# Ledger of designs, part 27: miniprotein binders against Putative (5-formylfuran-3-yl)methyl phosphate synthase

Target 1, 236 residues: Putative (5-formylfuran-3-yl)methyl phosphate synthase, of Methylorubrum extorquens (Methylobacterium dichloromethanicum) (Methylobacterium extorquens) (q8gek8)
Amino acid sequence: MSDIVSISSARPRLLVSVRGPDEALTALRAGADLIDAKDPERGALGALPPETVRAIVAGVGGRAVTSAVAGDGTGREIAAAIATIAATGVDFIKIAVGGADDAALAEAAAQAPGRVIGVLFAEDDVAEDGPARLAAAGFVGAMIDTRGKSGTTLTSLMAAPQLAAFVAGCRTHGLMSGLAGSLGLGDIPVLARLDPDYLGFRGGLCRASDRRQALDGARVAQAVEAMRAGPRADAA
Below, E stands for the ipSAE of ESMFold2; O stands for the ipSAE of OpenDDE; V2 stands for 0.75 times the mean of E and O plus 0.25 times the DockQ between their complexes.

## First folded at step 13 (miniprotein)

Design N88 (from N87 with E14D E18D T32R; at its last look DockQ between E and O 0.69; V2 from the best seeds 0.72)
Fold by ESMFold2, look of step 13:
Structure N88 (fold): chain B 236 residues (1-236), chain A 81 residues (1-81)
Amino acid sequence: as target 1 above (236 residues)
Amino acid sequence: SDEDVQYLIDLINDLMDDAQDLVRSGNPEEARRLIELIQFLIEYADWLAERGDPELAEKLKEYIDRARELLTELQDALSKQ
């Protein structure tokens, strides 16, 4: 049973990673559901300066859900980074959670209660109990992403049972679930079958399919349409 | 649900048709990408079959067997180009 207000709420939402307020407006106008602040030049999970994140939040003006990357690691520097990004007003904060122990995970989540999403990388060993551990630590969500080396896509790095179990694990433990990793438009109908809460993009929606190039509003609109579309047959 | 299963089957069939067209037209890189996606979806269907109710699981298993045969034929055809 859906909530009375929900319409087609069983479809994944579109997350678009942007590097500034101009791209945030481009993504917003094209229909993106989540606007994610991330620096494509600073590694797999690069944080933008807080003033840039504030500008993105202000530009979006509450018209979409926002998130921002705080970085990787779980030490004092990541804790400070989470607090700094939390102060910008974004709805969610993303951090890489690599090999952190449970105490470090709990400390990180506590910096912004109910707002921290843990990022697991497909190139690393993604532990079967990752969702359970993140939920117990106080995270609000979990996602799988790729480091971007070689440009290899998520489906090339992880088998369907692994991704399906991850999404099911998130659902079981009450976590928002996300899948990302060099995704293109063709990945949308495939990964949507796993019923994640969102699919995340940047490179495939940029000019020349290059994450370092500008975000292309027409490609974002194509992704929005693909999220709403069914298979080529209309009904059963 | 039954609608979700039918949607998955229709998607696999649509991608299979597209992959056959790409093999015929001599575009091996695009064909390999679709074959990868088809294989992913077949693996997902198999995962669902192991978790679903007995009736839907049996329907998926029969379809999966046929889909794997077709995929093998596509992969063989691609390798001969």
Scores: ipSAE 0.714, ipTM 0.892, lowest interface PAE 1.0, mean pLDDT 87
Fold by OpenDDE base, look of step 13:
Structure N88 (fold): chain B 236 residues (1-236), chain A 81 residues (1-81)
Amino acid sequence: as target 1 above (236 residues)
Amino acid sequence: SDEDVQYLIDLINDLMDDAQDLVRSGNPEEARRLIELIQFLIEYADWLAERGDPELAEKLKEYIDRARELLTELQDALSKQ
């Protein structure tokens, strides 16, 4: 049982969403900490085929943390999808929390004990008790993302106090926290002040800032450097 | 920590300086984006001040008041372009 080292790193880690083993290797080589297997054409939680997820896991070869989305379903409806994705060998499975009740959340988390991350959307009402409910259900992390990848950033949809309270709530309840939602390089120094465990990217690290385009390894490297930088890093 | 608060203050100041430079150089769209991020960070500073000890709260409050004044001046300058 590998002790999930409490990542008391004074800086957030880089999550990069990838659609295949080629992008996974690009992200890994550029210094991504977490490789997130997702289909960007199927929304925020678009699931890849299990065989593609296995190829990503094999390509990463334990050199970074891996996750995959199980789909946009919730609770009991997604239980079979969670089990299928768990069998790919990913470290974590991401699911939408949606309007699921506590029993449905607990059933979802039980499909892959110690591995399920709940995703909340900034366009939905993010309840203050969200982290507490997810922790009680047996989730190990919570993440905020945006549904609409149409250029609305997370910071335009949620106020700083709401995001700060979410991150603090995750910490209080022993959950990993993640923030995502059409983030660019300029959002890194700002959101890093909230002390999330992860900042998540896709479109901002792609060619032409389009999530449907290829991942750009140089932009991933720039994100890694930006996350390592203090507030004055742009002066170099 | 005191260090974290100082990093926040430094970041807001750096973004404010950059936004002022963008306004002066005639880049209003980029300046608007930085103004949004500065507003976000000021809201976060308020949130920290409410939860901090009295000494931290006082320090942050004095800074926030000044930052809001400067932000208003910047917004006014941008609106005249």
Scores: ipSAE 0.759, ipTM 0.903, lowest interface PAE 0.6, mean pLDDT 90
ESMFold2 (binder alone), look of step 13: mean pLDDT 83; pTM 0.796

Design Q1 (at its last look DockQ between E and O 0.69; V2 from the best seeds 0.00; counts 0 for: pae E 3.8 > 1.5)
Fold by OpenDDE base, look of step 13:
Structure Q1 (fold): chain B 236 residues (1-236), chain A 105 residues (1-105)
Amino acid sequence: as target 1 above (236 residues)
Amino acid sequence: SDEDVAYLIDLILELMDEAADLVRSGNPEEATRLIELIQFLIEYADWLAERGDPELAELLKEYIDAARELLTLLQDALSGDPEKIDELRDKVEQLKERIEQLKSQ
C-alpha cells in the first residue's frame, strides 16, 4: 500500500508542462513540484518521443515528481503507448479517458499499475461518477484540462460546483486531483480554494502567455509563490 | 470554518477592488476576466453553503448576497456607468470592516 501522501490542508502543488529537458530544468529550478512531459503542438495530450521523456526524467533526477502524456488514443494503441511511456521512468502517465468503457479503463490502468492518471476535458460532459469509475479501474489520479488552448480558461468552461464536486470526488475515492486549462497566475488564488492536489500550467507561464513560446522561469517562480501565499496576503 | 468563509469573502472583495481599478483605468477586458473569477467564487460559496451546517450556511448567505450586489454594481460600471465604482468601493470597505470584526471574534 503505497502511502498516497494524505494531502492534509496542504496548498496545491504546481504542475508545469514542459516540451524538453531544458524547460524541465527551468521549471524545476523555479520550484515546480511536478514536471509534466507534453508536446504543446500536438494538443492537450500530445505525447513527446520516449527519448525526450527519458531526457526529462534524467534531468529532473528525482528532484520533483515527473509525468508524461501517453496520448489520446484508445484500445490497444493507448495500452501500447502507456507501456512505452511507463518504460521512460516517469512517475505518472496521463491519458485521455474519453468514451472508454470500464473494461478499457481497467486495461489502460493495468499497463502501469499505480501510475496512470485519467484526463477529462472541460469541453466534454464531465460525469459526476468520473472519479469513482477511474478509481475502480485502478487509476491513481484524475485531472481536468481543456481540449482547446484558444484562450478559454477552465473557469470559463466549468462552474465552481462541478469542479468542487470533482475534487471532492477524487478525495473520496483516494485519487490525486488536478485542475488545468489555460490557467494564468490570476486563477491560482481562486482554484486553490477547491483544494486540488495540483494546478497545471503551460501557456500562462510562457513568454507572451503563448504555450508555443519558451517557458519563463520567473513566471514559474511567481506561480510557486502564489501557490504558497494562500489568500493574497496584502502586499505590504 | 468561519475563518475559511472570511478568507473566501476577502478574496472576492480583493478581486472586486482590483476589477474596479481596472474599470477606472480603462482596462475592460481584464476587468471582465476578474468578474468571471468573482462569479466563480460566488458560485463556490453557494456550493459551500448548501453543504455546510445551517449556521455556516446563514453566515455565508449574508455575505454571498452582499457580494452579488457588489458584482451587479461592478457590471453596471463596466457597462458604462463609472459612477457606480464609488458606490462599489464604499460598500466593499464596509464589508471588509464587517469581515475583520468576524475574524476578531
Scores: ipSAE 0.734, ipTM 0.879, lowest interface PAE 0.6, mean pLDDT 89
Fold by ESMFold2, look of step 13:
Structure Q1 (fold): chain B 236 residues (1-236), chain A 105 residues (1-105)
Amino acid sequence: as target 1 above (236 residues)
Amino acid sequence: SDEDVAYLIDLILELMDEAADLVRSGNPEEATRLIELIQFLIEYADWLAERGDPELAELLKEYIDAARELLTLLQDALSGDPEKIDELRDKVEQLKERIEQLKSQ
């Protein structure tokens, strides 16, 4: 009877970056799969204060997966930031990993074993062996994001074979894979064909498509619907 | 995965119709964005076809090359030759029928 068991998977999942507990509840109610705590005012990978992250975690109350940015950098500063964010109770901690050698990566991952996701920026020549290096260092996932400069989107910076190789590399090495970078609703059917574990959004789901404006629950709901209308709709 | 390439071509053709609508309705920025996504998908389809069954790869590349020709018509329409939209739609419809027949074999 194992031939009869049907297993459904809704891939990719929707990650929404929020700046506080009110936006976290907005995203949760609209159906977001992963609630990511990130400060849009502090660069491409800005950390929120720990008390704000704790409020987001408490407000989500285990109803969705949570993550938070700890920052970028190397050495003691990033290690302390990871430990601080890990203590908030988020499920995953994100750090930028460009420029770090293997020893620095391993030290960072060790601060929160099984919970650290490495962020690679599309502008920084994402290496083909990036997933292998992150997995060997003890990371649980990897994602590609953009620095948010005007006119730069993920697909304008990286070709489809590069992104496909990244997702496949993550899968081969047991990492969760994420794709982000100034994405809008029209990107969903295209990037879903690459089968990442999640697609990440903020600006395209905010009012006026401006990451500094408030998150728009109706736009989040539209993104959720687009994810559910994916290529496997007839496989149920 | 050769079946995946065929359905990817369907998505490309769908986006071409959407881009054609945007050109006709005077929305060139949105049309330009769809053209970039179509180019992205054509490269992906080509990459996947090369890694599939060699017999099917040759056939699928004919469909991918046809899609590249249609992209040229779309770009011409956007850059100041909008009468190309009717030619584009006719050819998109023809290719949709051909790929549907391939999927049913």
Scores: ipSAE 0.325, ipTM 0.693, lowest interface PAE 3.8, mean pLDDT 85
ESMFold2 (binder alone), look of step 13: mean pLDDT 81; pTM 0.800

Design Q2 (at its last look DockQ between E and O 0.62; V2 from the best seeds 0.00; counts 0 for: pae E 1.6 > 1.5, pTM E .715 < .8)
Fold by ESMFold2, look of step 13:
Structure Q2 (fold): chain B 236 residues (1-236), chain A 105 residues (1-105)
Amino acid sequence: as target 1 above (236 residues)
Amino acid sequence: SDEDVAYLIDLIAELMDEAADLVRSGNPEEATRLIELIQFLIEYADWLAERGDPELAEFLKEYIDWARELLTALQDALSGDPEKLDEARDKLEQAKERAEQLKSQ
């Protein structure tokens, strides 16, 4: 049996999106592996103010990997947003990449070399060569997310072969891979089979499963346990 | 790997068992959610079958056929027919037996 050599590994890591330092500490104490700074009130990829991102980074204090959303867009506006978020000290910076040509992708990745993750939305047609294009442009990772439209989830928008091919493509091209999009606890054993580097959550770990409500530390702990234990057919 | 495939097969079987219990306890909406996840996993198993060695691929194709039959029986059980619930549980046991055979190969 061959081992996976890339940064992808069995046992996906847990990414939790938080809106401030209090939620970051909640997620950290519950055992989240990646603490992602994102504003749930500003669309699917809403940036938090830089001072809030800095507070999150300081509160985490290097005890977990951090990321932050810089936004969606092209040209100088996204470049300035990347530079602003890069100055906060987060480990990774996420941007939406659905409309950019290869030159625009390369310019964006160059703003924070080795730190930019490209977000592809499941509602768009995710091209089979997306991982190759992002790797060639200098991105460190790629992930699939959803825009958060009512009644849509990652698995309702993309079939298993598409998601499996995406994760395999990321591995082939040396990219960190992530899957997100209105995930709940029940998705963990299913999506873990695809062996992404991380699964990303917010709404399913908030009160009432509502991304605009407060993050629920007990639900984060349940997700951590599910990630680390893995599903077993003979557990009962 | 063979162990990854056996784990996938066991996961499908356990989700089917959970879905059957939800139908019996009067929770068909939660059972429907599990059925959607089971269908996703069957599609993934089919994807793996095209990438495994020939012996593993042939076993997966056979298992996929059985899993689809099992899913149909479970969907029929959502109609409230007690006979369909028993049929779904019988097919789930066959899937568990096949998973054990794969692990011993």
Scores: ipSAE 0.557, ipTM 0.769, lowest interface PAE 1.6, mean pLDDT 83
Fold by OpenDDE base, look of step 13:
Structure Q2 (fold): chain B 236 residues (1-236), chain A 105 residues (1-105)
Amino acid sequence: as target 1 above (236 residues)
Amino acid sequence: SDEDVAYLIDLIAELMDEAADLVRSGNPEEATRLIELIQFLIEYADWLAERGDPELAEFLKEYIDWARELLTALQDALSGDPEKLDEARDKLEQAKERAEQLKSQ
């Protein structure tokens, strides 16, 4: 039983999405807590080739938590994708929940017991029972992200009460919680107040704030410091 | 916790100061973004007030009412009424003093 440290830690952890082993090392050296293997060109859940994911896992070498997206497929396709990604040695596998029924969710979670994270999109109706359903299906975490990566942030798409209720629901049901969606450094002090386990970044930590550009290690380091700072007491 | 509420109040005040400075410096896009984040935090404070104990709820409601007034003044200033920005700054200083008094109780 891996002690999923229920991080009653007063501070969220940094999730950084990376597209290769080079960016994984950049994120790791800058102090990222979770390295998320994702293709930014293929949307929010764009899967990388399994060989690339294996290279990321090997490069991290157990020095941080690893995850990878299995894609946004459904049914048997997503089950096969989960199994393929699980075989790379990542700690967690992210999938879209979408309109899947409880049986489909349970089947998905069963492909990698204790390792599957459900992703909900802020542009979709996020149901209040989402955390409960995912927990019942055998998921170990839930994350909100945005489908669109052009200009709309999570805070512009979802109200604070909805996000707060989501995080609280995850905690109640023993799920890890994550918040993502075109986040910048300025979103950190705000979303940290909701006490999620993870805040997820890509574009905001890249050069020119473009997710298709290279990851900027200095920006990753700034995000780490911003998460360690309470309210900006130290910016004086 | 009382500490979490104190941090929330301080964060709203900091972002309001920064937003007011951005409006004055002629950075309307960045100011707009901060105004959105302030609105988000006010909504969170309201949610906390509904779920907190009666004493915390009363405190947060008074703060939220003030924060909404100041947010409106920032929005008005951003829309081209600079007279409201000076009034908003004066209100911000008064509310910081009030928030400090409330934290000391």
Scores: ipSAE 0.681, ipTM 0.849, lowest interface PAE 0.7, mean pLDDT 87
ESMFold2 (binder alone), look of step 13: mean pLDDT 73; pTM 0.673

Design Q3 (at its last look DockQ between E and O 0.76; V2 from the best seeds 0.00; counts 0 for: pae E 2.8 > 1.5, pTM E .673 < .8)
Fold by ESMFold2, look of step 13:
Order: C-alpha cells, then structure tokens, then sequence
Structure Q3 (fold): chain B 236 residues (1-236), chain A 101 residues (1-101)
C-alpha cells in the first residue's frame, strides 16, 4: 500500500478520476498523483467493471497510487462490491457512507482492511463526527464529494469552516482526507489552503469541462502545475 | 498560519482583479464563480482571524472589512475597484511589516 504523504511534499496531491486505461496513462504522463477508477455515466459514485479496473491498475504499473469506486449499495451488497474491487489490486476503495450505522461501516471496512475510503456528500450535510465514526469503523480515509450533475460545486454547498473542520477531524483521527466536487483549476489554490491530503477532479479536466467527455492531458498538466505552485505571496 | 493568511490576502486580491476585468469586459455572469470563491476565501480568512495570532487581529479586521466592500462593488456589477484595492494592498503591507521583526 502506498503512503500518500510518505515523502517530502507539503502540498495536497492531485487525484484524477478516469474511465479506462487510456485515460489512466494520460493522467499518469501528465503527473497526477492518484489515479481513480470511476464511471462518469453511472451517477455520482459509479463503479467501473472489475476487468476495466484491473486494466487501469496494470497500465499504471505501480507508478502512481490507484483507487476505485465500489459502487452504490447497502449492507451486504456494498460489502460484496468492496471485495470484488479489492481483488483488482487497487490501493484504495471508495464507498458512499451516508446513512450507514456503525456496524455496517465496520463490516464494509473489514472487507479490505486499511484500504477503504468513506465518501460523504456535501448535499447531505456532513456530520461533525463523521471522521471519528469512520476511523472507529476501520476506514483509512474520508472525503467529501458532490452529487452535482448540474455543475453545483463543493464551495457553493459547504462553507470554509465546515471544510476546514472536516480536514482537521480527519487529521485528529488518523484518516487521509480528500476534497472533491465539480472542481476546476481555479479551485486548487483556494482549497489547497485547507491542507487536505488530496483534491479530486474529473469534469474540470475533461474537454468542455464535461465529465462525460474525454480527459484532457493538457488540463491535467495545468492542474499538476497549479498544485505545486505554492503561495503566490511567497513567490515573485 | 500567518503565512497562510498572507497568501489568502494575495489570492483574494488576484481573484478580485480577475472578476473586475470580466465585469469591465461586459462579462459579469462569468465573474459569478470568482465572486463565489472570493466570498469563500473571505469567510475562511475571517475564521482564521478569530483563531489566529491576537497581535494581528485589529489589522485583519480592517482587511476583511475592506475586502467585503470590494466584494459588494463587484456583486453590484461595479468594476471600479482601484481605490479600495490600493487600500487593501496597503493593509496587507502593514500586516507583513508586523511579521517582519
């Protein structure tokens, strides 16, 4: 397993969601830190077929951290989906966790110990104790995302103190933290100030800023550059 | 953290300049996203000021108040921000001078 912050970088890392091995290589060549397997046509948290996830993992070849969405479901269905995706060799598995009780969370995390990231949706109001509950259940990380098919963005749904508290809660409880939700290049300097472990993108890095269109390698490279630019006040 | 506040001030000013340029160019609808981000950053800076170094609190309050005036001008479609922007820049320099011992 990979340690997202194991080496010298003090800046958030760039996660790019891809729909197949060709886009995974595009993102990798452009410098993305995390390659996330997600189907843009199957809702806010759409799973790719396991054979496609395996192709992505093989194509990345250990050169970047990988993750994949396990899909929607409750109880035993999501546990089975986690096990299926875990067998593909991805480093992390993402699942939606809103509404699940603590026992269901623990069962889900146990399917892939140390590899499961809980996704909280900004539209559902993120509970203050969400990080604590996920850590107690055995999750390795937590992230906030949006369901926004209409272009509703993370910063339009959640105020800065709420997002800052989420990131701090993750840190307090030893969770990796991620922020996503219809982000574009302009969001990077803003959200990086909250110091999450990663920022997640797809639509803003695709042609026409449309998550259902092809990933644009030039936009990924611009995001990589923006992620590494640092504070403008300190640069001439 | 003090470096974080200085960076936020610069970022707010940059986004305000971009938003004003869009309004001046007859594209106020395209400035809407930048205005939203500016509001987000002002709220974050305000939150940090409440939790941050007490010796900077008075200057940060002056900065936040001036930044809100600028935001109001942009929200009303008024791109004439130069005088207030210069005031905000002067306040930033005072904050940086307090850090420089």
Amino acid sequence: as target 1 above (236 residues)
Amino acid sequence: SDEDVAYLIDLILELMDEAADLVRSGNPEEATRLIELIQFLIEYADWLAERGDPELAELLKEYIDAARELLTLLQDGNPEIDELRDKVEQLKERIEQLKSQ
Scores: ipSAE 0.398, ipTM 0.709, lowest interface PAE 2.8, mean pLDDT 83
Fold by OpenDDE base, look of step 13:
Parts: structure tokens; C-alpha cells; sequence
Structure Q3 (fold): chain B 236 residues (1-236), chain A 101 residues (1-101)
């Protein structure tokens, strides 16, 4: 019985999306808690080649949690993609939930038991029962992200009560929660109040705030410090 | 928690001050982003108030209303928020006093 470390960490953890081993090492050295293998050129859930994911996992060497996206496919294609990504040795595999029925969700989760995270998009209707359905299907986490990266942030697409209900729903059903969607450093104090397990970044931690540019280790370090800045203790 | 609400109040005030400074300095794009975040936090505070203690909820509602007035001034490009800020700080102090009882 592996002690599910109740990470009652009163603070969210930093997820950083990386496109290769070099960015993975940059994020890791700067103090990222989760290294997420994703191709930013192929959309929100752009999958990297399995060999690149293996190189990321090897470079991290168990010093942080790892995830990778399996893509945005459906049915048998996504099942095969999950199995392929699971074989890379990542801790978690992220997939789009989309319009999948409960049977399709269960089949997806069964490809990598205890490792699959469902991604919901803020531009879509995020159903209140989403966390419950994902938990029932055998997912271990749920994450909100944005499809578009044309300057729309998560906070512009979803209201605080909706995000709070999502995070609370994840907790109630024993899922890890993640929030992402063109987040910047300024979003950290705000979204940390919702107490998600993870806040996810890419573009906001890159040079010129462009996800296609190189990851900036100094910005990752700033995000780590911002995540660690709890409520400012009242300077009594 | 009560601590979460106090911190939320402080964060709203901090972001309002920063937004006002950005408006004064002629940085409307950055101010707009902070205004969006302030609106988001006000909506969260409103949701928390509805779920909390009824006596605390009344004071939180007064605070939220004052915060919305400040937000409106910022949205209109008016950086002169000092009077309303003082009112919000007084409401904060009253909220903190109620929580300490």
C-alpha cells in the first residue's frame, strides 16, 4: 500500500512544459516540480517523439515528476499513443478528454493504470461532473488548459467559482488537479488561491513570452519563488 | 479559511495599487491585465462570502462592493483610488476584528 503522500502542501507545484532534454534540464535546475514533455508546435497536446520523451525522462533521472502528452487523438489511436508514451517511463500521461463517453475514458485510463491525466479545455464547456467521471474511469488527475494560445488566458475564459469547483471536485474524488492556459508570473498569486496541485506554464516562462522561444531558466526560478511565496506573512 | 479571505483581500488591494500605478505611468495594457485579475479575485471573494459565516458575509459584501467601485475607476483609467482604498482598508480591519472574536 504505497502511502499516497497527502501532499497537503498549502502551495501549488510548478509544472513546466518542455520540448526536449535541454529545456527539461533548464526547468529542473530552476526548481520545477513537474517536467511535462510536449511539442508546442503541435497544439495544446502536441506529442513529442517517444525517443525525445525517453531522453527527457533519462535527463530528469527521478529528480522531478515527469509527464508527457499522448496527443489529441481518439479511440484506438489514443489508446496506442498512451501505451507508447507509457513505455517511455514518464510518471503521468496527459490526454484530451474531449467528447469521449465513459467507456472510451475507461479504455484510455486502462492503457496505463494509475498514470493517466485528463485534460479539459477552458474554451469547451467544463462540466461540473468532470472530476467525478474521470475518477470513475480510472484517471488519477484532471487538468484545465486552453486550446488557443492567441493571448487568451485561463482567467479570461473561466470564472473563479468554476475553477474553484473544479479543483474542489478533483480533491473530493482523489484526483490531482492542474490549471494552465497561457499563464504568466502574475497569474500565480491569483490561481494559487484556488489551491490546485499544479499550475502549468510554457509561454509565460519563455523568452519574449513566446512558447516557441527557448525556456528561460531565470523566469522558471521566478515562478518557483512566486509559488513558494505563500500569503505574505503580515509584516507585523 | 479565514486566513484565505484575509490574504485575498490583501492581494486585491496590492493588485489595485499596482494597476493604479500602471495607469498613472501610461501602461494601459499591463493595467488591463491586472484589472482582469482583480475582477477574477472579486468574483472568488463573492463566492467565498456566500459559503462562509453570515455575519462575515455581510462585511465581505461591503468590501466586495467597495472593491468593485475601485475596479470601475481603474477600468475608466482613473488612478485616483486613494479614498476608496482607505474605505476598503477600513473594511478589511473590521473583517479581521470579527475573525479574531
Amino acid sequence: as target 1 above (236 residues)
Amino acid sequence: SDEDVAYLIDLILELMDEAADLVRSGNPEEATRLIELIQFLIEYADWLAERGDPELAELLKEYIDAARELLTLLQDGNPEIDELRDKVEQLKERIEQLKSQ
Scores: ipSAE 0.603, ipTM 0.820, lowest interface PAE 0.9, mean pLDDT 87
ESMFold2 (binder alone), look of step 13: mean pLDDT 74; pTM 0.679

Design Q4 (at its last look DockQ between E and O 0.65; V2 from the best seeds 0.00; counts 0 for: pae E 3.3 > 1.5, pTM E .703 < .8)
Fold by OpenDDE base, look of step 13:
Structure Q4 (fold): chain B 236 residues (1-236), chain A 104 residues (1-104)
Amino acid sequence: as target 1 above (236 residues)
Amino acid sequence: SDEDVAYLIDLILELMDEAADLVRSGNPEEATRLIELIQFLIEYADWLAERGDPELAELLKEYIDAARELLTLLQDALSGDPEIDELRDKVEQLKERIEQLKSQ
């Protein structure tokens, strides 16, 4: 009698990307579960200065999980970037996987053991073995994001079976999973069905839905509520 | 679980009703976005059906086929076909059928 542990589908947690300590506090107060330090002007993995990341970490003060991007570099450059970001006191470090071989992935993960998250881009061919390779290299999480910022959402770039298989692959290999890519509030009930650990937002939670604008705390709160509602609560 | 499937179908139907209302109200861009999300959920339901219990798969297939028919009607309505009223009737019939199946 194999106890099919009904893994109560843990509601996805809210990841909010922030560019400074002010936005970090806004996101935190609104109920974000993970504060992700990145520069929205420098692409999907635009690194902030280490001093800014330290200020974010200090402002959060252990009240939420923190992450920061190390950039989109490769080889020794990314290894040095990971080490630099790791020294800020963030919980997790995000890097692009790109075309790195298994040795390069292992070297990257070794810069911050138990803290490195691999980012795959929806515009690239997301290989089915991605979660397995990242787990074998010593990554603790994997996420999909979009490179582009031209209004293409994750759901327009990747089919549901591919995203479902990715999330399932992460679970099978003991990785945290994240889904991001120009997500809005309307994407939450849909992507939550795939049971990712995190849904990641920036632009959709900003004023005028522009990632270059200020983070809107009310929109962050709405995202938190949407993730907690499960099925759309009947409009009372 | 049967509950997860029932919820997925309920979400598809909710988004279909919202999309139909957006088409009627003259908001084709927002309706298009919901249609994309409905298509995404139908593809997810197909994937679940292929991987799930055969009994669940048969039940899902019937709902998925009905959902695809409704999606086609939404797309046609968005393109200027006046059959939005037929779509509502079909959505309500599907909701009734779902409730009957949940009660078994």
Scores: ipSAE 0.662, ipTM 0.841, lowest interface PAE 0.7, mean pLDDT 87
Fold by ESMFold2, look of step 13:
Structure Q4 (fold): chain B 236 residues (1-236), chain A 104 residues (1-104)
Amino acid sequence: as target 1 above (236 residues)
Amino acid sequence: SDEDVAYLIDLILELMDEAADLVRSGNPEEATRLIELIQFLIEYADWLAERGDPELAELLKEYIDAARELLTLLQDALSGDPEIDELRDKVEQLKERIEQLKSQ
């Protein structure tokens, strides 16, 4: 683990998805805890080229925890992608795991032992035993994200008890837990009450609240402040 | 857990004040987003109360039910209904009640 404090803090950490080294430095300077390499133009789990991920890792220089998307699914193509992304030096590798069976999960986790995070999409059937199955397969973490449909946020797709059960399940099985999905600054005091290890953002921290626009350093700084201020509306 | 429910009700009431401000200032889109978050939190508070001390859970459910009533007033105000000042008075009353509960 490159930064145990960022992962094990009693307060959720801020994960910011970036598309290149310039945005990574913007997020880092604003105080982001986790810097996630993801291509916003290639679906919900778009992988960046490995050379771009490498540039992000180099630019961050160990000052924050890093992650990168390897892809959506399992199988030999995804296993190869995990290995390729692992070689870039990121701390964690993310894949969407959907309805993969236990053997496929184990094969994926084995590509980068102790470094693979399973993404469950809120639009899919998120099984109550998902954390248990991911932990048994060798994943280090689990997160819930959305596929990015217009106007559809995490809290509109999943009720609070479902999200609370997911976070508790991750804790029970020793997984790092993350919540993401079209989140904005106003979601921070709300979702922080569920006590996940991190909250993940891109669109709400971009110019015009548009994930395809540039990351806005001032908005990242506002999110950092909201994470440190505790349970309050960030507009106050 | 029960103490967490009381503090969660505080957050709900703070968001209601902010939503009321947005309605009064003519920002219904933003107010709608806060209303969605308030609904989410009310459900969470109710879920947590079920898992706490049974005697305190009954009392906390009274506060949660009051919050639901305030949410309906807020939703009515968003549609142009004239009760926003009544909402703010009721929010202040509930804030005082929850502060007294937290001192016990």
Scores: ipSAE 0.354, ipTM 0.689, lowest interface PAE 3.3, mean pLDDT 84
ESMFold2 (binder alone), look of step 13: mean pLDDT 75; pTM 0.698

